# VH-VL binders against o66814, part 12

Target 1, 203 residues: o66814
Amino acid sequence: SDYLLRAESLFSQLKDANAKEETPYLYGKVKGYYEAIKLYAVEYKEDRIKTLFTLMSKNTKKAVRGAYTEREPLTELITFEPRVYFEEYCDGIMDECFYEKHYEKEKFIELVDYFSLKRRVEFLRNHEGKYCAPFDFGMAEALFNAVSLELMQEKPDEKVLIALREKLEPILVMAEEKLRYAMKKELPCYRNRLSEHIGYWKP

## First folded at step 3 (VH-VL)

Design a09 (framework fv_patecibart)
Fold by ESMFold2-Fast, scan of step 3:
Structure a09 (fold): chain C 203 residues (1-203), chain A 123 residues (1-123), chain B 107 residues (1-107)
Amino acid sequence: as target 1 above (203 residues)
Amino acid sequence: QVTLKESGPTLVKPTQTLTLTCTFSGFSLSTYGMGVAWIRQPPGKALEWLAHIYWDDEKYYYPALKNRLTITKDTSKNQVVLTMTNMDPVDTATYYCAHSEDYYDSWGYFDYWGQGTLVTVSS
Amino acid sequence: EIVLTQSPDFQSVTPKEKVTITCRASQSIGTYIHWYQQKPDQYPKLLIKYASESISGVPSRFSGSGSGTDFTLTINSLEAEDAATYYCQQSYSWPYTFGQGTKVEIK
């Protein structure tokens, strides 16, 4: 399979780079983890996918130490850190996909899931003229970056997170209708993409 | 203003190695998200992607040609070099280098191209 | 690898007429298709990205549509300067691949 050959090549490169500890932040290599995961998903190579998530998590921890003072690289690294093997895997490989299960505000607040919000804000930015013209992407991203930075702390400050959430809430209210509209329009397309990797959603 | 220009030999003998250099301006390969690709076009035929290199030194090659291709960058000189071994007459083509960005949600298209350099492989 | 098949291979069109070029992928590729214009003895120029997204500086008469396996590039009212070969390209999967091209000329 051409997909498998490319996945094996990427896997070897990522594993070698990780062993050498050459750089703390590797935006292209973090993207490479998702590219390799997509390719292995087509071939149902679950053991490889699990290994790649482990390497990505280890690389993210090294990057946090080296790039703490650089907010944009740090924000991307936090976005790529997986939470749940199957759910993060499927969300990550779809890049631009909205998942309704991550949007419910009560669960979002309870779970402190800022990864999904960052992905949705970027999706809206990429489709600005179609879904959300008045949305303040700059302010939303600054607030998400602040939340990500706080979540990196050894002991995140709950009061700070509450204050940032309160600043995000008006922006989310403004975007709620547009986000639900975008999900209704785009989800069927992304579900069709997911069907190409169905084994990971249905053990 | 982004510009790219290919340079290298225009005539190559069969079995020899081809080395092409892409010199660019208007962006840097030390800049996050930047990349450069090599694409060729045999006379009267379609475009064929060969190789990609990104700001973080991540590399991709066309699988059928992978064992013949090497792509490298010299960030300080704003250059990307493609090396292709064991040249054959069927490798006669115009070779282009092109700029490509590689962001999380924006990648995979070529927005600026070099003028191209015709490489003829003959005895 | 993903194979892109364009149709027609060649089209001769009267000025001001609508031109439609199609690109079919051997498997579903979402909207990861991009379109290029290449005039004789010139390098290709990007016209449309991600199936339907416009490129700054490209005339509004060019538009793209489609998703999955079937994609279309439309030139709403052909101008003399539009005589060229048009290529589709996918970025869904490595290796990136191009269609065989569609040559458009003026009658």
Scores: ipSAE 0.000, ipTM 0.443, lowest interface PAE 18.4, mean pLDDT 69

Design a10 (framework fv_patecibart)
Fold by ESMFold2-Fast, scan of step 3:
Structure a10 (fold): chain C 203 residues (1-203), chain A 123 residues (1-123), chain B 107 residues (1-107)
Amino acid sequence: as target 1 above (203 residues)
Amino acid sequence: QVTLKESGPTLVKPTQTLTLTCTFSGFSLSTYGMGVAWIRQPPGKALEWLAHIYWDDEKYYYPALKNRLTITKDTSKNQVVLTMTNMDPVDTATYYCARIGEYYPSSGYLDYWGQGTLVTVSS
Amino acid sequence: EIVLTQSPDFQSVTPKEKVTITCRASQSIGRYIHWYQQKPDQYPKLLIKYASESISGVPSRFSGSGSGTDFTLTINSLEAEDAATYYCQQSYSWPYTFGQGTKVEIK
């Protein structure tokens, strides 16, 4: 797999840009996509690897560029929307096709506890996870995106979904614990960013 | 307008401890990403980065001087304090405090400087 | 630690001429180089950040370029007020370091 070797080479560019220190959120995103690529490389699923490598490359380029800008932007959050997926597959009709596809996806949604993962990632994204736990949040978001992309496949890979979930859980917990600590201690990453966001309301 | 000003003794005897205070206005170390650095310049020599502190109390010390340096902040008073122990004549320099321009995603450039204070180490 | 070597150490230039100052790093540092101007008995002022990014309030005659190990500060048309010592500084890795300085005098 040339993609795996190419993915490994992206870390040379990140090191040269000092991305771990300068753009820790984007560095986390790249690391998360790399971990997902390794799971697919074992199974020789080159189409999945190519998609994840494209996202990894995009975030690497932003990390290198981010070192030279005043702002590190949030990057893609990819969510599996069952209604949209079923509408595209079944022409939007609530018939046997819709319920069959719902049943097929239901087992995978349940397997990874998808909507729980989605709520947790969205909470971090909307409540300063990028600032209070940048590396862990970035990595969790990338791994969650890989879960979402796999659920969108006509035939999701159960083994890879389990492996992604198992890799994602401790990272997501770490990001959540760092944010909870920041909230409880009113650390600047949480307090000052929240005040900046709601600047109009501060007396 | 952003301003910084150094204060402390101008004369220090060898082996004594130097304490310098940086008082600033126009920004706060409670603001995400803000930091303050201490830089020195011996007469006729190049600039040397000694230490810095960020809004979240993250601290950095020049490795060769780490055992002699302590940096602290008082966010409510807009002050950063540098302490340097066991002063030697070679530590004679103008000491500056300066604001670090940003932490995230970038770091390590100094956008506003104090006037500097000359500290002479002599018996 | 990363060593920055500036060249030349000194140059005397006629007003309106172009001035070029070079900074070389002992290892590749991407674009994590910043340039400062220091006039005699004054504090340094930031001129350029991240190799080539402009600073608000700094005249457009100052520009920077380079990446990796070789960096250049250019003053396109020297003014009398530009007589100063110029320093490069890297923020690629801690400890952050400065070059030895380049002194520019008006002829």
Scores: ipSAE 0.005, ipTM 0.446, lowest interface PAE 15.5, mean pLDDT 84

Design a11 (framework fv_patecibart)
Fold by ESMFold2-Fast, scan of step 3:
Structure a11 (fold): chain C 203 residues (1-203), chain A 121 residues (1-121), chain B 107 residues (1-107)
Amino acid sequence: as target 1 above (203 residues)
Amino acid sequence: QVTLKESGPTLVKPTQTLTLTCTFSGFSLSTYGMGVAWIRQPPGKALEWLAHIYWDDEKYYYPALKNRLTITKDTSKNQVVLTMTNMDPVDTATYYCARLDYYGDYEFDYWGQGTLVTVSS
Amino acid sequence: EIVLTQSPDFQSVTPKEKVTITCRASQSIGTYIHWYQQKPDQYPKLLIKYASESISGVPSRFSGSGSGTDFTLTINSLEAEDAATYYCQQSYSWPYTFGQGTKVEIK
């Protein structure tokens, strides 16, 4: 719809800013959100598309700005926290509500192997994934964020969750392999030397 | 019904700090994608974007003025506050706050009535 | 920063005539242009978004077109209530900027 067309047009801004080269992590984030939006467009879920487009647009603006400021910040990591979710949705002491919400979410958490994905994405975020596998890490983080957002919905879409997981896995593996290689070879990106990080520090 | 209203002093002396408050209703800054911007208009001149803040506390400032500007929000009170230091007569303008929804549905879709701030000795 | 230049600065138009306002960007901005209407002593109101998308509640006589650097706002048949200053605004990059405005008055 309008959102898909607008999402596609954001890539023209990224191209003008040379974002793929200047801000590869943010470029990856935008690409990841775009892939998620395409999945929801097939299912006619405009509300999900709006949320993802907001995140896609936000990261696009940061990438364009980053091209001029020589700085690429880490952006949002969205996690589904069952305890927090149940506390917010059950409003007060509601044993029945807590049990029902736990049961409803358990199926979907298991379907996507959520906590495994969460640990892997957090590892990349905390161990120089931005520098050692910026595009793949950014894309994986965006797709993981889409999984988290869908799990937070009152009625998660099973078909979309499966599609997101299938799309996320190979990208996540690629980011992990690039990081492990950098760690094994003690590459500059892993040693976190700002003067050696073109995507973050442009001396 | 979405409404926004600016409040603050209407007269400021040169070198003083201006503090403006935007109070709104009909939406919350806890809502995903929502933001509030400050835009000014000197008498007889064009509109000038100053700053905006999003639901997640992300802040943006006009680069030439960023060292003079601070934007904050109080989500529980439905308020966004703009502070501008070292006021000069050239800063005399009507200051607006406006809602910004970056879902891509619209840009500055609802505006406050504006408050005229005159900077003179 | 991206500079937006509007043309004309001012025009006096007979009721029911077609009005065309142009906005030119100093660099390509895709379709990230929005149009606002500001009546005397009032706040601006969003009229057209993303170059050509309509806004609920805005009369169909208002339309927008263009992409890249050249954009146009058209009022198909001017009504008395359309006397106002019209501004274009880009959201392509920071800082967000507005055109200088086009004042439309009735003859």
Scores: ipSAE 0.006, ipTM 0.467, lowest interface PAE 14.8, mean pLDDT 84

Design a12 (framework fv_patecibart)
Fold by ESMFold2-Fast, scan of step 3:
Structure a12 (fold): chain C 203 residues (1-203), chain A 121 residues (1-121), chain B 107 residues (1-107)
Amino acid sequence: as target 1 above (203 residues)
Amino acid sequence: QVTLKESGPTLVKPTQTLTLTCTFSGFSLSTYGMGVAWIRQPPGKALEWLAHIYWDDEKYYYPALKNRLTITKDTSKNQVVLTMTNMDPVDTATYYCARIYEGYYDSFDYWGQGTLVTVSS
Amino acid sequence: EIVLTQSPDFQSVTPKEKVTITCRASQSIGTYIHWYQQKPDQYPKLLIKYASESISGVPSRFSGSGSGTDFTLTINSLEAEDAATYYCQQSYSWPYTFGQGTKVEIK
């Protein structure tokens, strides 16, 4: 009945599956979604909690089941694409509706420096971040996904966006530092060791 | 208003392949957390979950039947299709499609009317 | 897989009496249990979700309780239209499973 209690119960399943050791990327994603859920719980935004809980549950099930996520389409990264969003939201009317919605979203995009975050997360994804910093990358991807989903809302929550940005920054820095270290030392994770084994899909 | 409706053949011979289509309205499989499942009920027996597909095209099959089942979706047509190979008289059942609410790990909140499929020679 | 066992299999009840149906899981499933009502020759209808959460449009005489392994569906005052088979279903672990059903008839 309480999404926060249900979310906490998912960690029991992850512990039983030894997910932190076996599937650190998925474990990181679950942790990231959980942190975002806690921010919305303080604001009593059940609709946002429900969406994030669904993503949290999905990743928990993958970890418990032992899914090979590298073999699936790269659909885990959720991005806010202004053009696509406005075309869909404005039902193909790109005149006044497009300009009005662009104006409304622009301040939130600037508030979180969205396109900078997007480039950083995409860089990690494209350069073996999943293998060289799995927990941190997973957590960063989940928190970034929460930012993207909130920007897609008709009325984005400024307070939560700021809080998500603040939680995301140190996680992104840690993932970036781990990846830079792996690149500098030419560690197996960066030299496409796991991608070569599993079969690299979408950059 | 959410509606789902099953369609397909009502009589199948042993060894043939069954194909059922679920057509729905009032929701979209492009919505996060949304899914459609196939559940069957042999005459006078309990409900049996067969297969499930989510908004992101992730698919789940009942383990004992997984080599006989295929589930696909066409999000633009609001359709989900179930294919079951090598039909046997024991597969005679009413087949339902149902929506999953609240995404992963959840309940079946709206059901189709069901279609009785009889497997006999 | 998680096995759900319902009790009783069958119950014949006088109108206005309280009906109690139990569902036991083979392992702890938190509150990830849902209850369905199926009248003869009809499709199942969701009655209670997450052990105890109400469904809009379902009469208040229906209630659910429990957590862990033991769950109960209660009909506080049975009406004629409540003659049906009731099923529990778990969503805690894949594959999803249903109980064997409890048939409730009016005396």
Scores: ipSAE 0.007, ipTM 0.560, lowest interface PAE 10.6, mean pLDDT 83

Design a13 (framework fv_patecibart)
Fold by ESMFold2-Fast, scan of step 3:
Formats: sequence, C-alpha cells, structure tokens
Structure a13 (fold): chain C 203 residues (1-203), chain A 125 residues (1-125), chain B 107 residues (1-107)
Amino acid sequence: as target 1 above (203 residues)
Amino acid sequence: QVTLKESGPTLVKPTQTLTLTCTFSGFSLSTYGMGVAWIRQPPGKALEWLAHIYWDDEKYYYPALKNRLTITKDTSKNQVVLTMTNMDPVDTATYYCARIEGDYFWSGSYPFDYWGQGTLVTVSS
Amino acid sequence: EIVLTQSPDFQSVTPKEKVTITCRASQSIGTYIHWYQQKPDQYPKLLIKYASESISGVPSRFSGSGSGTDFTLTINSLEAEDAATYYCQQSYSWPYTFGQGTKVEIK
C-alpha cells in the first residue's frame, strides 16, 4: 500500500538522524508500529495501516528532533478499557437470581491475555524501561498500542491479534530481562533515573 | 492442584530460634518468575508479610525483622524454609506460606494466590 | 512503608444487601492492590487481584475498583457464606503491606 512504502521511507530519515543510537526508545517505537503495519498490509486493512502510520510518523518526527536536541520524550500509551456488564440468571424454582460478570470483547481480551500485557508494559514504563531497555521497551509499547487499538474496533481481527501477541512476547521478555539486569547490577540507567516505584527492594 | 503446607514446632521458648518449613506441590521454584512468601498473623490481628524468595534465589525481608530472618529454598524437595532468631512472646502468631504468581522476571508485584493452612506458633516460657 | 487503611472496621449486614469496603493507600500505588477473604479459623483466599481482576472460582458478586490511592471491594448481594474478614494488600513496593481488615457479619 502507499502507506507501507511511505513507512519504509521514514527509516531513511531515522538513519540520517542516527536515531537508533541517539533516540533508541523512539526508534524502537517507530519500528514497533512498522511491524504492526506489515501485519495489516498482508490483511489489506488500509484504515488500520493509516492509523498506525500516523503514530509511526509522529514518533519519527520526535526522534529526528530529539537526535539534535538530546531529548527523548515518553510518548503515547494506548489502553483499552472494556465496559463491564452483568447477565442476570434467575432460577424461579429457588427464587434466586445470579449475576454473571462479563467484559466487552471478553473473547479477544482472553485471546491475547490483555490485562497481563497491560501490567507488564506499565511496569516497564514506570520502572525506567525507557532508559534501561529503550529500544525493546519502545517496540513493545508500540505493539501493545496496536493490540489496544485493534481491541477498540467494532470487529477485532483475531488473526492479527494473535500475530501481534506473538511478535510482542519475545520483545517484552527481552525488555524485562534487561531491566532486571540493570536493577540487580545497579546500572547507571537505573541508578541515575530511579523510579519511586522501585525503592530499595534488596536487603 | 496447588497445595502448600507449613510444618515446624508449635511451641518455642523466648530467645530460641524458630524454623518453619513450607512443603508444596503443583508448581516448582525452578519455574521462571515463581516465588514463595511467609506471612504471619498474631491472634485477632492483621496479616504481616515477613519474607519471600524467588526461583532465582533472590530474597526479600521485612526491614524491621531482617536481622532475625533467613529464607532458603530446596528446589528439588519443593521446600522453602524460614528461620527466625531470638523469639519473643509478641511473635506468637499463625505462620502461613503462600505462592507468588509471577511471569515478570523482576517485579515483586504479584498477589499471594495460594496459601497453606497455617501453623500456630506460641512463644511462651 | 506504604500504609493501607480500611474502612469500615466492621459491618453488620442483612443478606442480599450490597457491601462496600474501602482501602486507602498512603501514596499512589497504581492498581497494585489485591483483596483477600478470611473466614474464621481459615486461611486467606485471594478474591480480586490488581484492583479489579477476577479470580477463577470466586463468585461474580465480588468486584473491585479504584486506582492510585482509593480502592473499593464490593459484594453486590451478600450471602451468608460471605461472613468473613476482608483484607487489602499492596504489591507496589517492598515491604508488602496489608490493611487492618474489615469484618463483615450477617445480621
């Protein structure tokens, strides 16, 4: 699609700005959106591609600017907040009513284990993932945002959700392992950018 | 099914050392992210976390009690052991071990999802 | 350390009525709060994790909400078997801490 070709051209701008080294978090974010775009290109879903390209382009502009200003701002985290509803079941014989709790799009939430993904991404965001695993965290956040956006659709694409989940998992694990190593060894990324959420956990 | 069971003495004298063993089944401390904690509850009072240990042998202790507490694991026996020195009557409590459900390598941010039945330890002369 | 304060300390409630228990944290803890039910002479049972997530096998009448510093456990329609002490617990920061408990009695 035109957007796929345009998305590929954004990497030329990132290379000229040396963004991979100067703004690794934003570079990771851009790469994550690009990987999601490729999944939708195979499915011919132009509207999804356009939305993701807009986010990819926005983060590319920030990376190019950041490379020259030595700034790398935290960017969007998109979360899906499902509505809760209750299904009433009344047993007339027993004169008792029972309520079953359901989530909007529950099937898809369970398919990707969404609440677990959300906690993991939020943990990285709140505990110096940007500094200790910038590329992997950025990429994971972008792929997670793609999952959230797909869950917000009227008819979520099960095949793409599975593919996004499969791409996200190893990247998320890598970011988590890098953060763990940084915390355990008191690396500068963790020490100099300490989060209030970590504190002094070790005896 | 996940089960945990505490064992150890039910009576200890002041100044003695308490050793409690948690024996569990249905999971392993060789599993990435998994841990076991010790929590106590004095009669009629709130729950108090004491210590926990993760699959990678990382250990955490309640700061006010850290000089008295030691937590160890034997992964092959599915056991976690808590040792508490210099017991005092105020340490009289029901002691529980509980599983930490974890899939993040480094957080300590998990609930205690399965608990043992508890063992009452009375500290009296 | 993070202090968790529960309200009320006790409630005596008629069956089928709605029960609300509040837990307030001394600082923001996101959604890293969990709720436990402890019946007399029994061990605690996990009811709700991460403020609002359901636990398999727990009746749907139990629900949780909140983020930051204020959290609520709701029992939508109290049953006789729900007579217990309820505890909140934070896993946001070490050392982990519990609230003082809320005792719910029938009648």
Scores: ipSAE 0.000, ipTM 0.498, lowest interface PAE 13.1, mean pLDDT 85

Design a14 (framework fv_patecibart)
Fold by ESMFold2-Fast, scan of step 3:
Structure a14 (fold): chain C 203 residues (1-203), chain A 125 residues (1-125), chain B 107 residues (1-107)
Amino acid sequence: as target 1 above (203 residues)
Amino acid sequence: QVTLKESGPTLVKPTQTLTLTCTFSGFSLSTYGMGVAWIRQPPGKALEWLAHIYWDDEKYYYPALKNRLTITKDTSKNQVVLTMTNMDPVDTATYYCARTEGYDILTGYYPFDYWGQGTLVTVSS
Amino acid sequence: EIVLTQSPDFQSVTPKEKVTITCRASQSIGTYIHWYQQKPDQYPKLLIKYASESISGVPSRFSGSGSGTDFTLTINSLEAEDAATYYCQQSYSWPYTFGQGTKVEIK
C-alpha cells in the first residue's frame, strides 16, 4: 500500500527529530493513528485510511517542526455530536429522519460506550494529561478520534469499532493512572501548567 | 474544476496592514486533509512560503514572519484570508494562494497542486 | 530550516537536447521533494511530486529521481514550450522551503 509505505517514512522522520523524547504527545498521536490505519488496512477501507493518514501526517509534521515550537501544542480532538450530525444529515429538520438516524447510531454508541470514552479523554485534555502522561494521552486521543470519525460514517464498521475500543481502553487506563498519581502527589507536570499563550496571565 | 483566486489591494504604504483573500472553488476546506497556503515571490526572486491553514483550523507560519502574519478561513464562503502587518518595501511581491492535501488524493506530505493566478502587491510611499 | 540548493542557476539549451537539473537538501528529506515549472509572468505549475511521481497532464519527457539529499529533474528532449524557471520544494519539515530556481532558455 502507498499509505503503509508513507506511514513507515513518517516514523523515520520522527526518529530524525527525536520526537519520542522532544514531543512525546505528538509522537503518541502519530502512533495512535498508525494503529487505527492498520485495523482499516485489513478491511481494505481506503477512504478511512486516507483520512487517518492525513491526520497522522499533520501531527508528524508538527512533531518534526518541534525545534521551531516553544511548546508542544494540543492538536485536534474530534467528537461525534449526535444532534449536529442528525441535523446536517436530515437537512436541519428534526423530524422522522432525525429519529431514524438516532436509532441507527444508538447501537454503535452503546457498543463502544462512546460518551464514557469522551468524558475520559476530555478530562485528560483539560487536566494536563499532555504533561503528565503525554505519550499515552496522545495515543488515546488519536484512537478516540478514529472512533469518533467512524461513528460519523453512514455505515459504521462494527468490527473496527470493537478493535479500536479494545486498543484504546488499556492506554486510557494508563494515562488516567499517571494523571491521578501526579494530581495526588502534586507533581511538577501538574503544578507547572503552561498556556500556549506564554506570559498572557503572568506578566 | 479546482480554481483559486487572490484579491486585495495592489498598492500598500509602508507600516500599513495588508489583507489578502483567497477565494476557491472545486473543493471544500471542511474536507479532511485539505489545506490552503500563501506563498510570495518578490520580483525576479525565488518562491517563499508564508503560511498554511488546514481543514481543522491548524495554522503554520514562516518563523521569521510569524509575529506579522495571521491566516484564517471561512469554510462557508470558500475563503482563506491572510493578514500581514507593518508592510515594508521589501515585502513587494506577487502573492499566491495554493492548495495542499485532498481527501481523494494521495495522502502524506503534499505538494501545492493548484495555484491562484497571483496578485502583485507593491509597497511604496 | 532546510536549505535547497539548485544547480545550475541558468542553462541555455538547443531544442531536443537532454536537460538535467539538480536539487541538494541540507539534510536528508526522504522523497519529500516536488518540482514546479514557472513560465514568465505565470503562476508555478506542479510538474513532479514525491521526487519521481508523475502528474496527470504533464508530458512524459519530464521525470524525476533521487532520495535523501540529492534529487534530479530530467527533461529528455527539450521543447520550445519548456523555457521556464524550475523550482524544487521540500515538504519534509516546516517551514516549507524552495530552491533558488534554475532558468532554462532555448538557444
Scores: ipSAE 0.000, ipTM 0.442, lowest interface PAE 18.5, mean pLDDT 83

Design a15 (framework fv_patecibart)
Fold by ESMFold2-Fast, scan of step 3:
Structure a15 (fold): chain C 203 residues (1-203), chain A 123 residues (1-123), chain B 107 residues (1-107)
Amino acid sequence: as target 1 above (203 residues)
Amino acid sequence: QVTLKESGPTLVKPTQTLTLTCTFSGFSLSTSGMGVAWIRQPPGKALEWLAHIYWDDEKRYYPALKNRLTITKDTSKNQVVLTMTNMDPVDTATYYCARIEGYFDYLGPFDYWGQGTLVTVSS
Amino acid sequence: EIVLTQSPDFQSVTPKEKVTITCRASQSIGTYIHWYQQKPDQYPKLLIKYASESISGVPSRFSGSGSGTDFTLTINSLEAEDAATYYCQQSYRWPYTFGQGTKVEIK
């Protein structure tokens, strides 16, 4: 699709800014959105592609700016909140409507083990994943955001959810292993935040 | 099918060392994210976590008992062993081993448990 | 260490009534709380994980809610087989701790 070609062209801007080295977290976010776009391209789902391209483009601009300002900001974490979603669709909390909507979404939540993925991404975000595993964390966060966005659709795409999960899992494991190593060895990426985490991993 | 089973002596004299073995099937401690814990429950009391060991051989012990506890694993035998020194009548309890679902230092729940073994400490 | 306090210690409940058990943490633990059911002379069984996540094979009448310091386990319509002691457990920080337990008996 046209968006696939446009998405590929964004990497030229990232290369010129040396974003992979200067802003690895944001570079990872952009890469993650790109991988999600490729999954939707094979199904010609232009609306999904457009949404993800917008997020990819936004993070690309931040990466280019960050490379010049030596500042890499945290960006969006998109979560599917069943209670909020059901309240919106059910005009508040109503027993009949709530259970009906919960049943419709339940199988997709279970299919991807959504709340497990959410906890893992939030752990990385809250424990210096940006500094200790920036590329992998950024990529994982973008892929997780794509899962969240798909679950928000009235009829989620089961094939794409499975494919997103399959891409996300090894990236999460890599980020988690890098963070765990940094915590155990008190590496600089984590060491500067040690006072904020005192007593957390040790009695 | 995940199963865990505790084995060891059911009677221990004061000052002796207790050695308990957890033998499991349906998972491996070579798999990233997997761990096994030991939890005990004195008669009529609440559950008390004692120790755990992760797939990467990282270990944690209950602070008040750390000088008495040793946890080890034999990945090839699917076994985890707990050793507790200087046993006292107050250590009388049912001892369980359980699988941990965890994410590094954010430990998850104990999702599968052994049947438990009652250890009585008496002279 | 993080102390978990359950309320009430004991409930005698009529069949089909709604049962609510609360667990309060001495500090914020996010959603890193799990609920277990233990029947007399049996090992504990996991009922709810991460405050509100369901467990395969556990009846839908069991549900959990809460975040931070205040957590609730609800049994929407009590059945005879639900007579047991219920424990909350936190996995947020070392050492891992359990609540004192809530015993539920059928009236």
Scores: ipSAE 0.024, ipTM 0.607, lowest interface PAE 6.1, mean pLDDT 85

Design a16 (framework fv_patecibart)
Fold by ESMFold2-Fast, scan of step 3:
Structure a16 (fold): chain C 203 residues (1-203), chain A 123 residues (1-123), chain B 107 residues (1-107)
Amino acid sequence: as target 1 above (203 residues)
Amino acid sequence: QVTLKESGPTLVKPTQTLTLTCTFSGFSLSDYGMGVAWIRQPPGKALEWLAHIYWDDEKRYYPALKNRLTITKDTSKNQVVLTMTNMDPVDTATYYCARIEGYYDYSGPFDYWGQGTLVTVSS
Amino acid sequence: EIVLTQSPDFQSVTPKEKVTITCRASQSIGTYIHWYQQKPDQYPKLLIKYASESISGVPSRFSGSGSGTDFTLTINSLEAEDAATYYCQQSYKWPYTFGQGTKVEIK
C-alpha cells in the first residue's frame, strides 16, 4: 500500500523530531492511527487506510511544527451516533471531512461495546487525560476514532472491529490506571509549564 | 458464568458483630476494574449500598456506617468479607453481594447479584 | 450525597398499557444511572445500564432515556411478568445511592 509506506515515513519523522517528549498526546494519536492503518493493510482496505492516513498526517504535522504549549487544543473526537440521519463533519480546509448515516448497526455496536468505549474516552478527555496519561490517551482516542469511522461504513468489517477493540482495550486500561493513580495521590498531572510536566506515563 | 453467594449467620443478637462472606466465580479480583460491593435491604424498604472493594484493594464505605464496617478480599479464594460491629435491630435486612466495575469515584452498575441472606437482629 | 427521587411510588396498570417511571437526581450525574427490577422475595436484576443501554436477555419492551438530572424507564406494553418494584441507582459518585422504588402491579 502506498499509504502504508507514507504512514511509516510519517511515524519515522515523528520519532526523529523527538516529539514524544514534548507532545506525548500527539505522539500517541499518530501511533494510534498508524496501528489502525497496519490492521487495515493486512485486509487490503485501501479506502480506510487513506482516511486514517489523512488524520495521521494532520496530527504528525502538528507535533513536528512544535505546538508544545500545555493548553494546546484537543484534536477532534469522532463519534458514531446510530440514531442520527446523514450528518457531515468538516474540520478545516482541504476537505478533511467525515460523515454518518442512519443505519441500524446494533450488532456491531454490541460487538465492540461502543458506548462503553465512548464513555471511557470522554471520561479521560474530561479529567486531564491529555496531561495525566497523554501518550495512552492520545493512542486510545485515535483507535476509538478508527472504531467510530468503521461503524460509519456501509458494511463494517467485523474482523477489523475486533482487532481494533483488542488493541484499544489495554490502552484504555493503562490510561485509566495512570489517571486513577494521579487522582489517588492528588498529583497535578501537568503543572503550568511543559518544563514541569509530571504526568505518569510509560513511553 | 458469573455467580456470587452470601454466607454467614441468619440471627445476630444486639451489640454482636456480623461477619458475611461473599464467594464468587466467573471473574477475578485480579482483573483490572473489578470489584465486589455489599448492598442491604431492610424488609419492605429500599436498597442501601454499604461498601465495596476493588481489585487494587481500594475500599469505600457508606459514610454514616464507616466506623462499624470493614471490607476485605482474598483474591486467591475468590472471596470478599464484610464485618459490621455493634449490630442493632435496625440493621435487620437482606444482605447482598454484587459485582461492580469502577474507576475512581464512578462505577458501572451492579451487574450480577448473589441470592441474598436475611440477617435478623433480635434478642 | 446524591439523592434519587422516583415517581410515581405506585402504579396499577392494565396489561399491554405503557408504563413510565421517572427518576430525578439532586445534581447532574451525566448518564451514570442504572435500572433494576425486583420481584417479590427475589434479588434485584439489572434491566438498563448507563441510562439507555440494553442488557442481554432483557425484553426489548424495556427502554431507558435521559441525561443530567432527569431519567425515565419505559415499559412498552406491560406483561403480567413485569409486576415488580423498579429501582434507579446512580454510580456517578460514591456513596452510591438508590431511589425509593416504584411498585408496578397488574390491574
Scores: ipSAE 0.007, ipTM 0.543, lowest interface PAE 9.4, mean pLDDT 82

